# Designs tried in a protein design chat: VH-VL binders against q9gzu0. Part 24

Target 1, 229 residues: q9gzu0
Amino acid sequence: MGDPNSRKKQALNRLRAQLRKKKESLADQFDFKMYIAFVFKEKKKKSALFEVSEVIPVMTNNYEENILKGVRDSSYSLESSLELLQKDVVQLHAPRYQSMRRDVIGCTQEMDFILWPRNDIEKIVCLLFSRWKESDEPFRPVQAKFEFHHGDYEKQFLHVLSRKDKTGIVVNNPNQSVFLFIDRQHLQTPKNKATIFKLCSICLYLPQEQLTHWAVGTIEDHLRPYMPE
Key: E = the ipSAE of ESMFold2; O = the ipSAE of OpenDDE; V2 = 0.75 times the mean of E and O plus 0.25 times the DockQ between their complexes.

## First folded at step 11 (VH-VL; framework fv_lutikizumab)

Design m3 (at its last look DockQ between E and O 0.10; V2 from the best seeds 0.00; counts 0 for: pae O 7.7 > 2, placed apart)
Fold by ESMFold2, look of step 11:
Structure m3 (fold): chain C 229 residues (1-229), chain A 124 residues (1-124), chain B 107 residues (1-107)
Amino acid sequence: as target 1 above (229 residues)
Amino acid sequence: EVQLVESGGGVVQPGRSLRLSCSASGFTFSDYHMSWVRQAPGKGLEWVAYISRSGSYIYYPDSVKGRFTISRDNSKNTLFLQMDSLRPEDTGVYFCARTYWDETGYRGYYFDYWGQGTPVTVSS
Amino acid sequence: DIQMTQSPSSLSASVGDRVTITCRASQSISSYLTWYQQTPGKAPKLLIYAASSLQSGVPSRFSGSGSGTDYTFTISSLQPEDIATYYCQQSYSTPWTFGQGTKLQIT
């Protein structure tokens, strides 16, 4: 029962409330834990495992006004508009990290990690866990894969070397879920150049809807492959 | 090869306590999570406790939380269930179950080996 | 809590019949579903994990399928030794819960 205009008004009010909640930064409703593993090519060598000291979420919400306008103009169904609202990207920045005392490189306070020209790393794996803020529930892994294989980022570094580039670059893995913020440095005087690429920060891109879609297992269970002893 | 043997069941009055034990052999006990699962007479299965391989993670359903305590001694390959403030609805067969976690994939937890069970009756 | 609903609660079938048991979860469990067989007087035995993966040593006449909330267990050709009660179980979220069971009997 009810007039169609009355139902549209009620649905629009609910959408407005949800947009306000989204502007409260949906990512602010979660606690995060993030770990970074540098997996070595040599099978016996322990991964270098780090815990991110502070995960900084940044919401990108480019659809809010367009979604609301579309509903008001009857250009979208309400259900479609709610789906569009939920497809924003959450950027999870990891500017600082600390060794978990299983550091294979022998430094527990490594702030700069050289990625090139070294060739002993197979891949970078980021492990992301979340839960509702102030929940008694344990952290659970998000349903996303965050891996960046050596060959993929080396290709991009080699491309940068053939250009006279800036000192800073950003590279991403093929599925655009992991972004590496890289500083290009010269170790010696101009007469004796040596170029290296150092990792300064990592950013994970996570679709907003994945914030509530978890896999199973504890942090301990998921870290175990990277803590060989 | 894998063996799980429960003991410590019996008949007890409501409000009393029982302590169940599960002796494990044929595998490296400290590499595996463990659980207790019970079955009331003529009824289905109910998970009642979980403990991780190191003992660091422990879970209970609300039906037993605060009354039951799971523990393990990895040096003796033994799993325990301390059951306090027993109620008639706790009556059933209690199974010790090895709880497998697949380290190479997101395939979850499952009970891949079970003991024969030990009966617990809470009455009168 | 996630409720698991099996159907049917019981069934009778003849040797050689195809048998199908359904398990429905009250929310998506992302294929974290396990099937167990319990012969009368014995402990449960794992048959299928991760919705469709057959445990080692389990005959190929057993299979599982499904996703989300709806899961199916099938015996392609019933044998006399398959007479048992069958349980589904989710391990997506604690408390881990079982279906009510399906008692399979021979006609």
Scores: ipSAE 0.358, ipTM 0.712, lowest interface PAE 3.5, mean pLDDT 81
Fold by OpenDDE, look of step 11:
Formats: C-alpha cells, sequence, structure tokens
Structure m3 (fold): chain C 229 residues (1-229), chain A 124 residues (1-124), chain B 107 residues (1-107)
C-alpha cells in the first residue's frame, strides 16, 4: 500500500471520478472566500481591496469559446489552451464584490470597476480561500496564483476596441486562470465620445485536484500586502 | 515630540460603560494607525484594538469583540475606545499606542510610541 | 491564536553582564517580532522591531535575532538603567499577542 499521501490522492481521484459521473464538482464540497486586489503602479498608493460576496463553483466548460478566443487573439498558445480544456477544471465565479473600506459612504462603485482607460493599475490579484463544508476549521489559502497584469488585459481591450459593438466581453490572463467579464460603455462627454471598459465579474479557473492544495497562513496573513492604510 | 495622552479612566461597576480618549500631538495623526493595549495589574500586555489611518479597518481580539469599539477623529487628533459591558477582567491600565506599518509589510505591525496609560477598574 | 512563550520569566544579572531573553512562537511568525522595554510605572518603549532592527535612539547594546519560531533578545553589557520588564510581541496575525514578560533585575 502506498504512503498515506498517495492513498489520499487516490481517494480524491476516485471521489472526483464519481462526482464527474454524477455531473457534480468536487468544489461543491467546499466553502469559498475570495478577495480581489487592484494593485497600483504607484507604490505609495495602497491597493484597492474587495471582498467577494459569494463564490459560485461551476463545473462546466461553458467558457470554452472564450478560451479559444484568446488563442485566436494570440494572447496565449493553442497548446496551453488545449491542455487547460483537457483538465478537470472548476470555475469559481465572483459575480459581486464589495469594498472592504468601512469609512467610505457612497463609494462610487463605478470608478472602482473601470479598468480602461486607465494606466495606474499594475495588476489584478485574486486571493482564494477554502475549507471543507460543515467544518469548523478556518479558511485556508488555496495554493494557486491568480494574477492579471495590466499589459495583458489592455492588449485585449485594444483589440476589442477595433471591433464593432460587442456586448459581453471576456478577457483572460495568459495562463488562463483569471477571466474578466467586461462591459463596454460609451460615454458622451462635452468634448467627445469616450469608450470605457467596466469590470462586471470575475471567474477563476482551478483544476479540481488543486482544491485541496492549501498554503499556510490565515486570510489576514495573505491580505496583509494588499491592505489599505 | 510625539505625545499620546490617555484620559477617561476610572472605577465602574460590572456591566457599565466607559469611554477612553487619547489625545495625540507632535505628529500628523491621520498618517498613522492606532491601537489600544491594556495591562492588568501585575500582568503582561494585551492588545485590545486596532484602527487604520482612515478608520477603514478595525480589528479586535475575541476577548473584547462585541463589547469594545475603537474609533478616531482625525480632525481632533483623538483616538477613542468605547467600552461596554465591562467585566472585572477588563481591569487594568489602558495604553494608547501609535501603530507603525510600512507598505512593504516587511516590518510588520509594532507600537513605536505609547501613552502613559489611563487606569480602568471594574469592581462591584 | 499564536502563543508567545517568553523565557525566563525573571532574571538577575550584574552590571556589565550579557543578558539573553528568548521568545518562542507557537508557529512561524516570519520575523514579525517586536521587543519592548517597560520600566515600573511607565509606558512600554519600543526597542527592536522586525526581529533584529534597532529602533532609532535605542542604545546599540540592545539587539535582536531569530527566525521562524525562535527569537532572541540580547543586552551585550547590562546597565543600571536597563532594569525593566521586557516583552516580545508578534504581529504576524491577529490577535497580536505578547510574551509573558521577563523581569530583569540587577544584583
Amino acid sequence: as target 1 above (229 residues)
Amino acid sequence: EVQLVESGGGVVQPGRSLRLSCSASGFTFSDYHMSWVRQAPGKGLEWVAYISRSGSYIYYPDSVKGRFTISRDNSKNTLFLQMDSLRPEDTGVYFCARTYWDETGYRGYYFDYWGQGTPVTVSS
Amino acid sequence: DIQMTQSPSSLSASVGDRVTITCRASQSISSYLTWYQQTPGKAPKLLIYAASSLQSGVPSRFSGSGSGTDYTFTISSLQPEDIATYYCQQSYSTPWTFGQGTKLQIT
């Protein structure tokens, strides 16, 4: 009999296989917390930190076309995309998020959600935490990196700008772990018409096998670098 | 010179409320995080509350959570601690402490300046 | 919660002696450790932050070292004015916690 870790891995694989047959997700066995940090280029400017209201796990490949779109746009390779599509990946949807700031009444959510045109953001960072359902254990950080750099999504925005009116724009980072759902808005200013890309929601892609890969530390430990003053 | 002066301490019965104040001077108050730390008679130090520079983030230990409320008025350079439902175990000297944190997080949080403290006694 | 175990609880030494105090965390605190000095009837004073960084204005005889869970505070040459209680404090995670303190006396 293999070492305890091997046995655990095998047990999880069996569980995954069973759930797949039932069209269920291993992710359904977990509670999730998610935070979104907008990291600014200016080091003196603290990150804008948001807490996701609800994380919704979905085991569907309903965004396959969006992934392939990235390939078509030369944002990432076909090989990496095919690899991703072959993996047993869970989608973690973040449809709503709120500022962690308590002192701001009437925070113009709209300004916080505008991703373009602006050049002050360095990257978007998503922090994912999970625990087994019905456990009294604290949330643990999922050992996965979810980052989307400004240069990467701006490139995609510029490409979309060249296209006629498309509603429901989805962009993703090069490793296809972070998907941004974007709303394109046309604003009439006194001087001209301006196009704005507003973030509507975020979806994280995570292989199901990584759901039990936890890093050390508390939520606070991992949020600390992004905590505003 | 950095100065922190606590006030509002006194003797109260269990279940009563008390409000502490800390007056800050010698620095830009709004640029610093603040904390309360208490010390029971003859005992060690216990962190009681933290409030960020803008007041956006507040943290408490479980020992006082739900009973104590930290707040600040940056326009008046004053830190507050509202203590409700006081217990005998809340007895001690309460210190106001300037709390340092750098953006890199390398240094962690620490209290670089302390007031002289204000005594709080909860007894029947 | 992270427990900070400080040792010894009390010690006596002579002027000029090297004094060492240790602090152990129940888990790694990544050098987020601070040392304070408190003289009787006075407020605590910051001595060392980030495990080994000397606060401005603090005499060079004070130093700190350590990593992970184990940290050490040292006075290279004890002076009469160093009579106090010393505390370690972790700021790795909330709640921030202190050691029990070390009462230092001069013989």
Scores: ipSAE 0.015, ipTM 0.563, lowest interface PAE 7.7, mean pLDDT 85
ESMFold2 (binder alone), look of step 11: mean pLDDT 93; pTM 0.946

Design m4 (at its last look DockQ between E and O 0.06; V2 from the best seeds 0.00; counts 0 for: pae E 7.3 > 2, placed apart)
Fold by ESMFold2, look of step 11:
Structure m4 (fold): chain C 229 residues (1-229), chain A 124 residues (1-124), chain B 107 residues (1-107)
Amino acid sequence: as target 1 above (229 residues)
Amino acid sequence: EVQLVESGGGVVQPGRSLRLSCSASGFTFSDYTMSWVRQAPGKGLEWVAYISRSGSYIYYPDSVKGRFTISRDNSKNTLFLQMDSLRPEDTGVYFCARTYWDEYGSRGYYFDYWGQGTPVTVSS
Amino acid sequence: DIQMTQSPSSLSASVGDRVTITCRASQSISSYLTWYQQTPGKAPKLLIYAASSLQSGVPSRFSGSGSGTDYTFTISSLQPEDIATYYCQQSYSKPYTFGQGTKLQIT
């Protein structure tokens, strides 16, 4: 007779088998809620917090070689990258957002946040929540870390500048949980020309079995550090 | 006014079955998650079944899993509890309860309305 | 399962007394705590939700406070009609569990 964790694993495996017979993914059995916080280096400045209007889950096992290039520039993530390539990965796309700012009436907008050149951002934090579809339960935080520090993506942007690549690029954080889809634009003003990197969308990657592993706390608990006044 | 009225309780021998009903009125039944909560004689309260608004998601604690079946008929505003393989420890008063919640959990879950309860006795 | 422990299991107090009942969870429940009153022979009645929010129609002498694992329920001035058993309940994680109850009597 198994312990509660062993019984949960057996139940999950049976569910996966049933879903494969129906040609559905485990991710299709969940609702998602996602928030994006741009954390500023100045400690007194509140984060820019956004609610994703629609989280789009996609099941794919295809990793582009270009996405993995950022991992190879950071040797500590190679082992985790190989592990992720050997598992079913859920991609959670977040192309559109709505500001959580209290004085802005909700308007859904395409992602258009300028990430570089600027020096005031410490990191990007994505807060992902899930629940069983139609369970009528509160969303709970997925037990996974979604942070992308400025130093990590800036290094990749500077490398791209020296390569003179096309306008669209994808960069990832060291543990390959956050992927940024970046548009390289040339901004012309009356005084100068400058290259900027604009965030077009964010994609979160996690192993499929993480969908049933929740951290402690509510949405309110996890948003509080990032909430505007 | 919100009303929940249970029925179908009684005295049965161990191993037998009972089917409880809960008739709801005074609110839009299909908008609410519903639960069954029981109370053994002179004892505290135990949550025993949960069903989502559409009936597509259901939860049981281990004490009743595999023996009890919750269901609902939204067209008739009725909640059901089928109780099979009854044991003496299932003896108690069974309440149906309406659950309030919101998607972000800001107010939590709470049982804001309860029925009067229907007694179930399992004995030889 | 999250265990909810109430203290005391029973108590007696005089009309006008301040009464305090405590409820401790075996892990943090993030203020997903509800207090119910059950008069003998009746169904439970919701008094306090979200640890401290008073349900509509509940007298202001009832209050709740606390966070994390430790919660309190207070009656500021006990009235004769407050004779009941009081239950706390967590709704943080299924199964939603109740405390064992506190029987309140008036001397």
Scores: ipSAE 0.029, ipTM 0.566, lowest interface PAE 7.3, mean pLDDT 79
Fold by OpenDDE, look of step 11:
Structure m4 (fold): chain C 229 residues (1-229), chain A 124 residues (1-124), chain B 107 residues (1-107)
Amino acid sequence: as target 1 above (229 residues)
Amino acid sequence: EVQLVESGGGVVQPGRSLRLSCSASGFTFSDYTMSWVRQAPGKGLEWVAYISRSGSYIYYPDSVKGRFTISRDNSKNTLFLQMDSLRPEDTGVYFCARTYWDEYGSRGYYFDYWGQGTPVTVSS
Amino acid sequence: DIQMTQSPSSLSASVGDRVTITCRASQSISSYLTWYQQTPGKAPKLLIYAASSLQSGVPSRFSGSGSGTDYTFTISSLQPEDIATYYCQQSYSKPYTFGQGTKLQIT
């Protein structure tokens, strides 16, 4: 008789397989919380922390083309992208967020955070928490790292700038776990035309098998590094 | 200033229905989860319903499950509690409460703002 | 369901006294505990969340401590305006449950 952990894993795999046949997602069995932290390069500057209003799990490959586009643009390797596309991955959509800090200038409670042009951001960090639906337990941190460094998305922005006809811009981190939906806006200033990129929404990619992989600690414990003093 | 104002309370016979409303102001209603909490006369507090920001997640205790329905209209900044098959034990003051996490991500949900409550009496 | 046992059910103290109320959970609630104050005929008021965090605008004479199953609420120096019923509440799991309350009076 296999290790109890092995049995659980097998049971979960069977469940996933059944859900896949039903075009359902294991993610539908969970409640989610998500936070987004914009970490600044200046160490003395506290991160801008946001709470996602609702996390929407989707088991679709709606962004497959965007992923492949990234490959075409040499943002990530074909091999890694193919591997990702072959995995049973759930998409966790974050369409709206609100600031947890009242002192943050230039941010509204909606997805209108300006990502470019600016050079003060080091990285974007997404923290994901989950629990079983109807469970009698608090949210637990999902054991997955969701980071998008400034250098990585800026590179993609610069490529997009060279293309005149792009609407609905999607960029992703190298490991293809974080997807940023970007709105390009042209601002007319009295002196010049400026282009800005605003964050509209975020989507996290997570293998379904990782949905039950929780780290230790509370939401507070994991937010603490990004919290204002 | 955050304000929650309940309405719709009254006296009803057992088995009847009642719909409570809670009007919210002074904050972005759609950004907050909401709850109903009741208090029987001379008794403590009892949580009776929870609804997420979008309304996608709803929870009830067993005491009211199948009889009560929480809903919200974010466009009107209003929270609702439809109470069906009312029982004498449902008698009490019903409070709407904003259910929130600490703005800094502290542990657990708490009710940071409460309405003054609306009285509900179920008697034959 | 998690049962919250609050003690005492009632107490009387003098102005300036230190007042302590305890709340015990039937299982560990990992500091998912909140304290509320309710004056007669009024809505409950949030005082302390996350076991020990003081809500903004609440006087510093109020404090909370504890972990696991045992929690304590303290008024360092009782004031006349503190006459109320106090409740603990756990938010560790649904259904959210409250203690039975502690009625505080001034002698």
Scores: ipSAE 0.017, ipTM 0.554, lowest interface PAE 6.4, mean pLDDT 84
ESMFold2 (binder alone), look of step 11: mean pLDDT 90; pTM 0.916

Design m5 (at its last look DockQ between E and O 0.02; V2 from the best seeds 0.00; counts 0 for: pae O 10.3 > 2, placed apart)
Fold by ESMFold2, look of step 11:
Parts: C-alpha cells; structure tokens; sequence
Structure m5 (fold): chain C 229 residues (1-229), chain A 124 residues (1-124), chain B 107 residues (1-107)
C-alpha cells in the first residue's frame, strides 16, 4: 500500500521539473472556472454574481511589481509581502465576465463595475475551480480564500484621492491574494464634481500547489450562498 | 435515442490481439468523453480505458497499460480499443460507455449510457 | 488507488421490503459517487449520481445518501423487477474504481 499524499506530491514534482525545462508555469496544465460575487451588506439581498469567461494564467513576468506597488500604496505589512514574493506564485487574470441571471441572454464583456463611491458592498468574493487540462472531469473548488472587504479597498481608494495620479490603479487585499485593477474617472454635474472608481479587472495570486489542493463540493455547493433569486 | 454498439469480440489464444469498435449514434459524439469497461464472467465491473472528447487526454489502469490502446474517430462517431498481448484474465464482456458531467451539479463524471457489450474470451 | 467496499455481497429480501446497501471508500471521496444497476445478461444502468441525485426516468423508490467515506443506497419498497446486481463507483480520482457489487434476490 502507498501513501496517497506522497504519490500526489511526486507526480506534481515531476510535472514541475518538466515545466521548468520548457519555461512554462504549472498553471498552464489546468483548466479553470472562476466566479466573482459582490456581497451586499444587507443580509437578505442576494449577491451580484458573475462568471469569468476566460481565466488567463501568468507565472513569471509582473506579479512582483503589483505586490510591491500594493505595499507602497496601501497600509499592510512589508513582511507578508516579502513572504509572498519568495513563493512560486501564479497570477490568474479575469478580464471578461458574464452575468449569472436566469432570464438574460448570457454575453461576455469587459468588467465595468462601480466600486466607489458606494456603501452597500460588504466584500468581493472570488471562487476558483480547477481540473487537469482537457481531462473532461468536473471542476473542483481550489482550497484557497479570495476575499476583499470593502473597508480594505476603500482605504486604498481614499489614499489615491489624496494624490493627483491619473495612471491605472492596482489595489490588493491584506493577504495579497486578490488584486483589483481600477479606473479612476471624474464625473461632473452642473452642481457637483465627483470621482468614481470602476473595477476593470481582477487578478488572483496564489501558490501553484494550491491548484490541486481541492476543497469538497460542487460548483453549485459553493455558489449557493451568492446565487440571485 | 442514444445508441452504442460494440463489435470485434471473439475467442482468441493468449498473446494474440483483438480490436474492438463502438459505433455511436443519437448524440454529438465529439462532445463526450468515452470509456471501455469490462466484466469478467461472474465478476464485477472494471474500468479499462478513458479518452477525452478531443482525444488529448487518455488514461489506463495499470492492469492494461502498455497492452491496450484507446482511440476515437470523431468524424465517424467511432470509439476503438486495440487489445494486444491478451491474457486469460482479460476474458470478459467489454462495454463502451459515454461519460457525462453537469457543470454545476455533478460530483465527477458518470457513465450515463452503455452499449450491450461484446464478449472476449482468451483461452488456450 | 481508492478501494470501494460494498456490503453485503449478497442479499435476499421480499417484495415490499426496504433494502439498504452500503459502500465504503478507503478515503474521502466528497460525494463523487455513482450507483449502477445491472440485471443479469444486460448492460449496467445509471441510477444515482453525486451520491444522492436520481437519474432521469429512475423510480423514486431508489435513493442514495452519505458523505465522506460512507455511502448508502436504498430501495424503499422492493419490486420484482429490482432483482439485479448493484455497483457503486467513485469518480474522485483516477482510476475510477467500482465496488465489488451486491447481488439482490427475491425470496
């Protein structure tokens, strides 16, 4: 008899060695499904739930810059950022989405969701599922937490408002697993000038070994708390 | 109506080869992964090969790995099993089976349609 | 490999009886479990998937339950046409193994 965890680790290690020879990330060997829920503070209000149309994995090129920029522009520890930068981390980009509404024809589009100014959102939750590429097996929930609470991103938006920077804005949650790409826009009415922050894209950061560390349950089991209707 | 019809079984001596075919109709064949499952006389079921819808992912258990080859021709709606170096323990009825999973509700895939099977006997 | 053990291996019951068959996995399979019925000389037929979901066209007297390593298949009121061998199968990880089967007979 063998140790199932040992055999699984050996298989993953062999795959990692082959990928290093080819300069590919482990994530390229997986299919993904990802959902984004905007959870409202009002307990009885159902979340706004979206399915990501294409999850794009990237391993090597720019995750360090995004993490370090988050440290510079937000109030979280340098220690946790340095620990993350020492890991073999993959970025999973979610540029396009579609609504999970029953009575609407599904379509894909670039994300364009107002995050600020508003006070009705409690948190953003991302739900990630994976399987081996082309296996035709059901997707399984990745055992990782992707939450970004309103208070945490609002603090970073308020910091940005005290600056006159017009470049694109990246903010992240305290454990640096969810990165929001934000567009700063100015609105004027005859009596008011206002700034809004729109969500343009989401990127998840996680250690590559988590891609096969699956939780229990189906997609439906994990989506149920956030389903409309 | 989904139909799966196996053929190519027979009686053969150990060490010889057989090629099984499964003709599919009543569904879009290229949308489904396919499997071969065997059943020895008076025994239970044993999965022996799996091939994904595109053919890019193939899996065999150790009992047949290196001796059996699964393949598919999506343009002809046909699944194949090449069985080489046959042994007496390969004796049984061989079923082709369609795999299915529901994106939201299923845990794993399951065999929702099966053929009637084709008998294979490996005897000296 | 994940080993699937069914109990009992053989069972006799009368028409109208409640019949229970158990399936135990050697590790947690998170309800990635399927039940099949095979009448003699016939191909297997899917009854229950995801541990508890009835396949379309399957009579409501059939049900499944369980979690983790322990799963149960129940026929609430046995009918003469239910004479068959019943198999569980896990689909949590390759190879997708079957239980050894439970032969059900009518007394």
Amino acid sequence: as target 1 above (229 residues)
Amino acid sequence: EVQLVESGGGVVQPGRSLRLSCSASGFTFSDYGMSWVRQAPGKGLEWVAYISRSGSYIYYPDSVKGRFTISRDNSKNTLFLQMDSLRPEDTGVYFCARTYWDEYYSRGYYFDYWGQGTPVTVSS
Amino acid sequence: DIQMTQSPSSLSASVGDRVTITCRASQSISSYLTWYQQTPGKAPKLLIYAASSLQSGVPSRFSGSGSGTDYTFTISSLQPEDIATYYCQQSYSHPYTFGQGTKLQIT
Scores: ipSAE 0.019, ipTM 0.553, lowest interface PAE 8.0, mean pLDDT 80
Fold by OpenDDE, look of step 11:
Order: structure tokens, then sequence, then C-alpha cells
Structure m5 (fold): chain C 229 residues (1-229), chain A 124 residues (1-124), chain B 107 residues (1-107)
């Protein structure tokens, strides 16, 4: 019979399993903060930084059908999707964003969410922070990399452009940690018809085992590279 | 009994690559994160890589980031360390260590079992 | 990175003596400290985790204490088999770092 440490680990695993059965997750025990940075190719241009209004944790298994739908739509591979479904992964949904610019009163402009056509974005970076609920501790950076490079999502957009019937589009980065929910819009201009892809929401995928893996630094430390000088 | 047995060490020239393996037994390998820790001759211990139970996330220190790659095969109870672009300062004994993450403490992990290590020498 | 400083780097004591090793972190590590024993030619062994928790199977003569930046490892009664190098390690933040080690010898 395992050492006390092993027993604790097993107990925790049992707890996680129970939570899963209840459609709950270990993530429910955490408060989250999330920031989204649109990093521009032009280094002199400051990143567009957004704060997520609310982070909603959901177990991946609760969205199995949606994931498989994405596979059917060729948004991501079956193999990777199956692997993901087998993992104890939590989805962290970011449905609402607000500009970090305190000088701007009001809702983020629609233009801020247009991802295509444009070529000035290098990558999307999501920064995730968490703390235990009811804790007086500061938010800590979750030690995970959430990046989505322009080339990767553009490739997927171009593929979708060939398909006339898709209004709701989901694209993901190669390692399936960042999912972008995209709205396809057709704009009629006096000169031509244009198609745009608008970002609707973001979802991060994180193994539950990583929820307590924090990096060093404060929120400010991690945002600094993306903040205006 | 928990056993970790490292292999793959040897003498290589700078810039070359080496792949280390660690065979695990005596426990459910897939239930534990794993780490590599090295020790230069006559020096202390240095953590060089971590991989979670599922392999979903991996961490490196800056000293080896971009050069070393940790991986695992849970079906074979084996941990790997691919070392590329080796440098003389990479010389040392490399230990495989079972890594325990006590989530009740909410932060960090420690190494509760270690292998005997495999020697790596990088010299011209 | 968090630096861990052990003191002393080496010490000699007699069988039965009380031995104390200290470890200081460059910043508070909130008791996320582990102590290891390494005998020559052997694998490191976990002794104490979470600053003061004794690992299963480890003799009770070993203990750990401390908080914040300062931690202490103690052998209440030194035994011949305790000849080894001892290391502290912080697990507060990445990269996890070790002290330089304390070489313990018996006179």
Amino acid sequence: as target 1 above (229 residues)
Amino acid sequence: EVQLVESGGGVVQPGRSLRLSCSASGFTFSDYGMSWVRQAPGKGLEWVAYISRSGSYIYYPDSVKGRFTISRDNSKNTLFLQMDSLRPEDTGVYFCARTYWDEYYSRGYYFDYWGQGTPVTVSS
Amino acid sequence: DIQMTQSPSSLSASVGDRVTITCRASQSISSYLTWYQQTPGKAPKLLIYAASSLQSGVPSRFSGSGSGTDYTFTISSLQPEDIATYYCQQSYSHPYTFGQGTKLQIT
C-alpha cells in the first residue's frame, strides 16, 4: 500500500473523478483572470491588450459533441481531439473582453475583434492567472503558454473561405491550447463583396493537473511586455 | 519497490546529441510527473526538465531550454531526455526522478524517488 | 531565480552529536522546501518535504523546521550511516533550485 504521499495523490484523483461525474472540475475551486494580447508585427506598435470580464471553467468532456463536430468540420484532427477528450482537461472560456485602455469608456469596438483580413498581427497571446477561491493570495500566473500565431489561424481561415455554408467557425493553435470562436461575416461594399472573420470568444484548454502550476511574478510583471510604455 | 534506472549516458563532443532513457518500475508510471536532475562533477544538483503525468505540459530551466527535450512513453514506463547541442557545462550525472506534486500544498513539487544516474561527458 | 544558500558547506561531527544545517532562500518560499540526502555513488534520497514533513521510512532522528526564508535541517543523533551530502530545494517557483549542498563527515 502506497506511502502517505501516494495516498494523498490518489485521494485527490478520486476527488477529481467525482467532480467530473458531477460535471464539476477542480477548476471550480479557483478564481481566474485572463488577458488577451494582440501582438503586432510592427514592434513599435504596442500590443492591443484586453481583459477578460469573466472566465468560465468547463470540463472538456461536457463538450465532447462539439469537439467532435469540429473534427467533422475539419477544424482539427480526430487523433488530437480524441487525445484531448481522454485527458482531464478543463476549458476556460472567455466570452467577454474589455480593453485595458482606461481612457476608453464603453464597449470594445467591433474592429478590435476583426482577425481577417489583416496582416498586421503576429500572434495572439493569452495570459491566465488563478488563485484558490477564498484565498487572500494574489493571482498567480498559470505556467502555460497560450499563443496563436497569425500564420496558423490564417491558414485555417483560408480553408474555411472555400466552404460557403459555415457561419460559426472554430480554429485552434497547433497544440490545441487556444481555440478561437470566429464569426464569418459578409460585407457588401459599393465596390465588392468582402468576407471578414470576427473573433467572438476564446477558449483555453488546460490540463487540470496544471491548475496549481504557477509561474513566478505578478499580473503586472507578465502584462508588462504587452503594455504601452 | 520503486525503481528508476537511467541509461544512455556517454562521452560526446560539443555540439553533438545524446538521448537518455529512464526505465521505471514498482509504481504506476502514468500517475506521476517525472523530472531530470543533473549533477556536475563535484557540484550540486540542478533541475533540467519536468514532464507531467500525461505529458501535457513540460518545463525547462533557461539553461537547457531549446536544447533539451523531455518526453515519456507511459505504455513502456519510460522517460526520455533528448539532449541536443551539448556543451561542456552539460557534463554530469543525470538522474531520473519521480516527481510528486502535492496539490494540497497548492504549489511546487519535490522528487520522492531517484535513479542512480547516468553519466554524461561533453568534451572535445 | 530563487537562490538557496546552505550553511555550512561542510561539517564534521561525532556519532551521537546533534547536527544542524541551515538553508536560506533569497526570498520567502513559504515552507516549500525539501531536504535530500545523497551518499557517495548513490541516488539522492528524499528526507523532508514541506519544510518539516518527514518522508515515510525516514528515521525520526531527521527533522526540518523553518519558515519564510530560513530553514533548518537537524539530525538529533548522528549515526555512521548519515555520512552524506545534504541538499535543500525550493519548490516555490520555477526554476526549482537547490542549495549548494552540505557535506557531512564523521570524525
Scores: ipSAE 0.006, ipTM 0.496, lowest interface PAE 10.3, mean pLDDT 83
ESMFold2 (binder alone), look of step 11: mean pLDDT 91; pTM 0.921

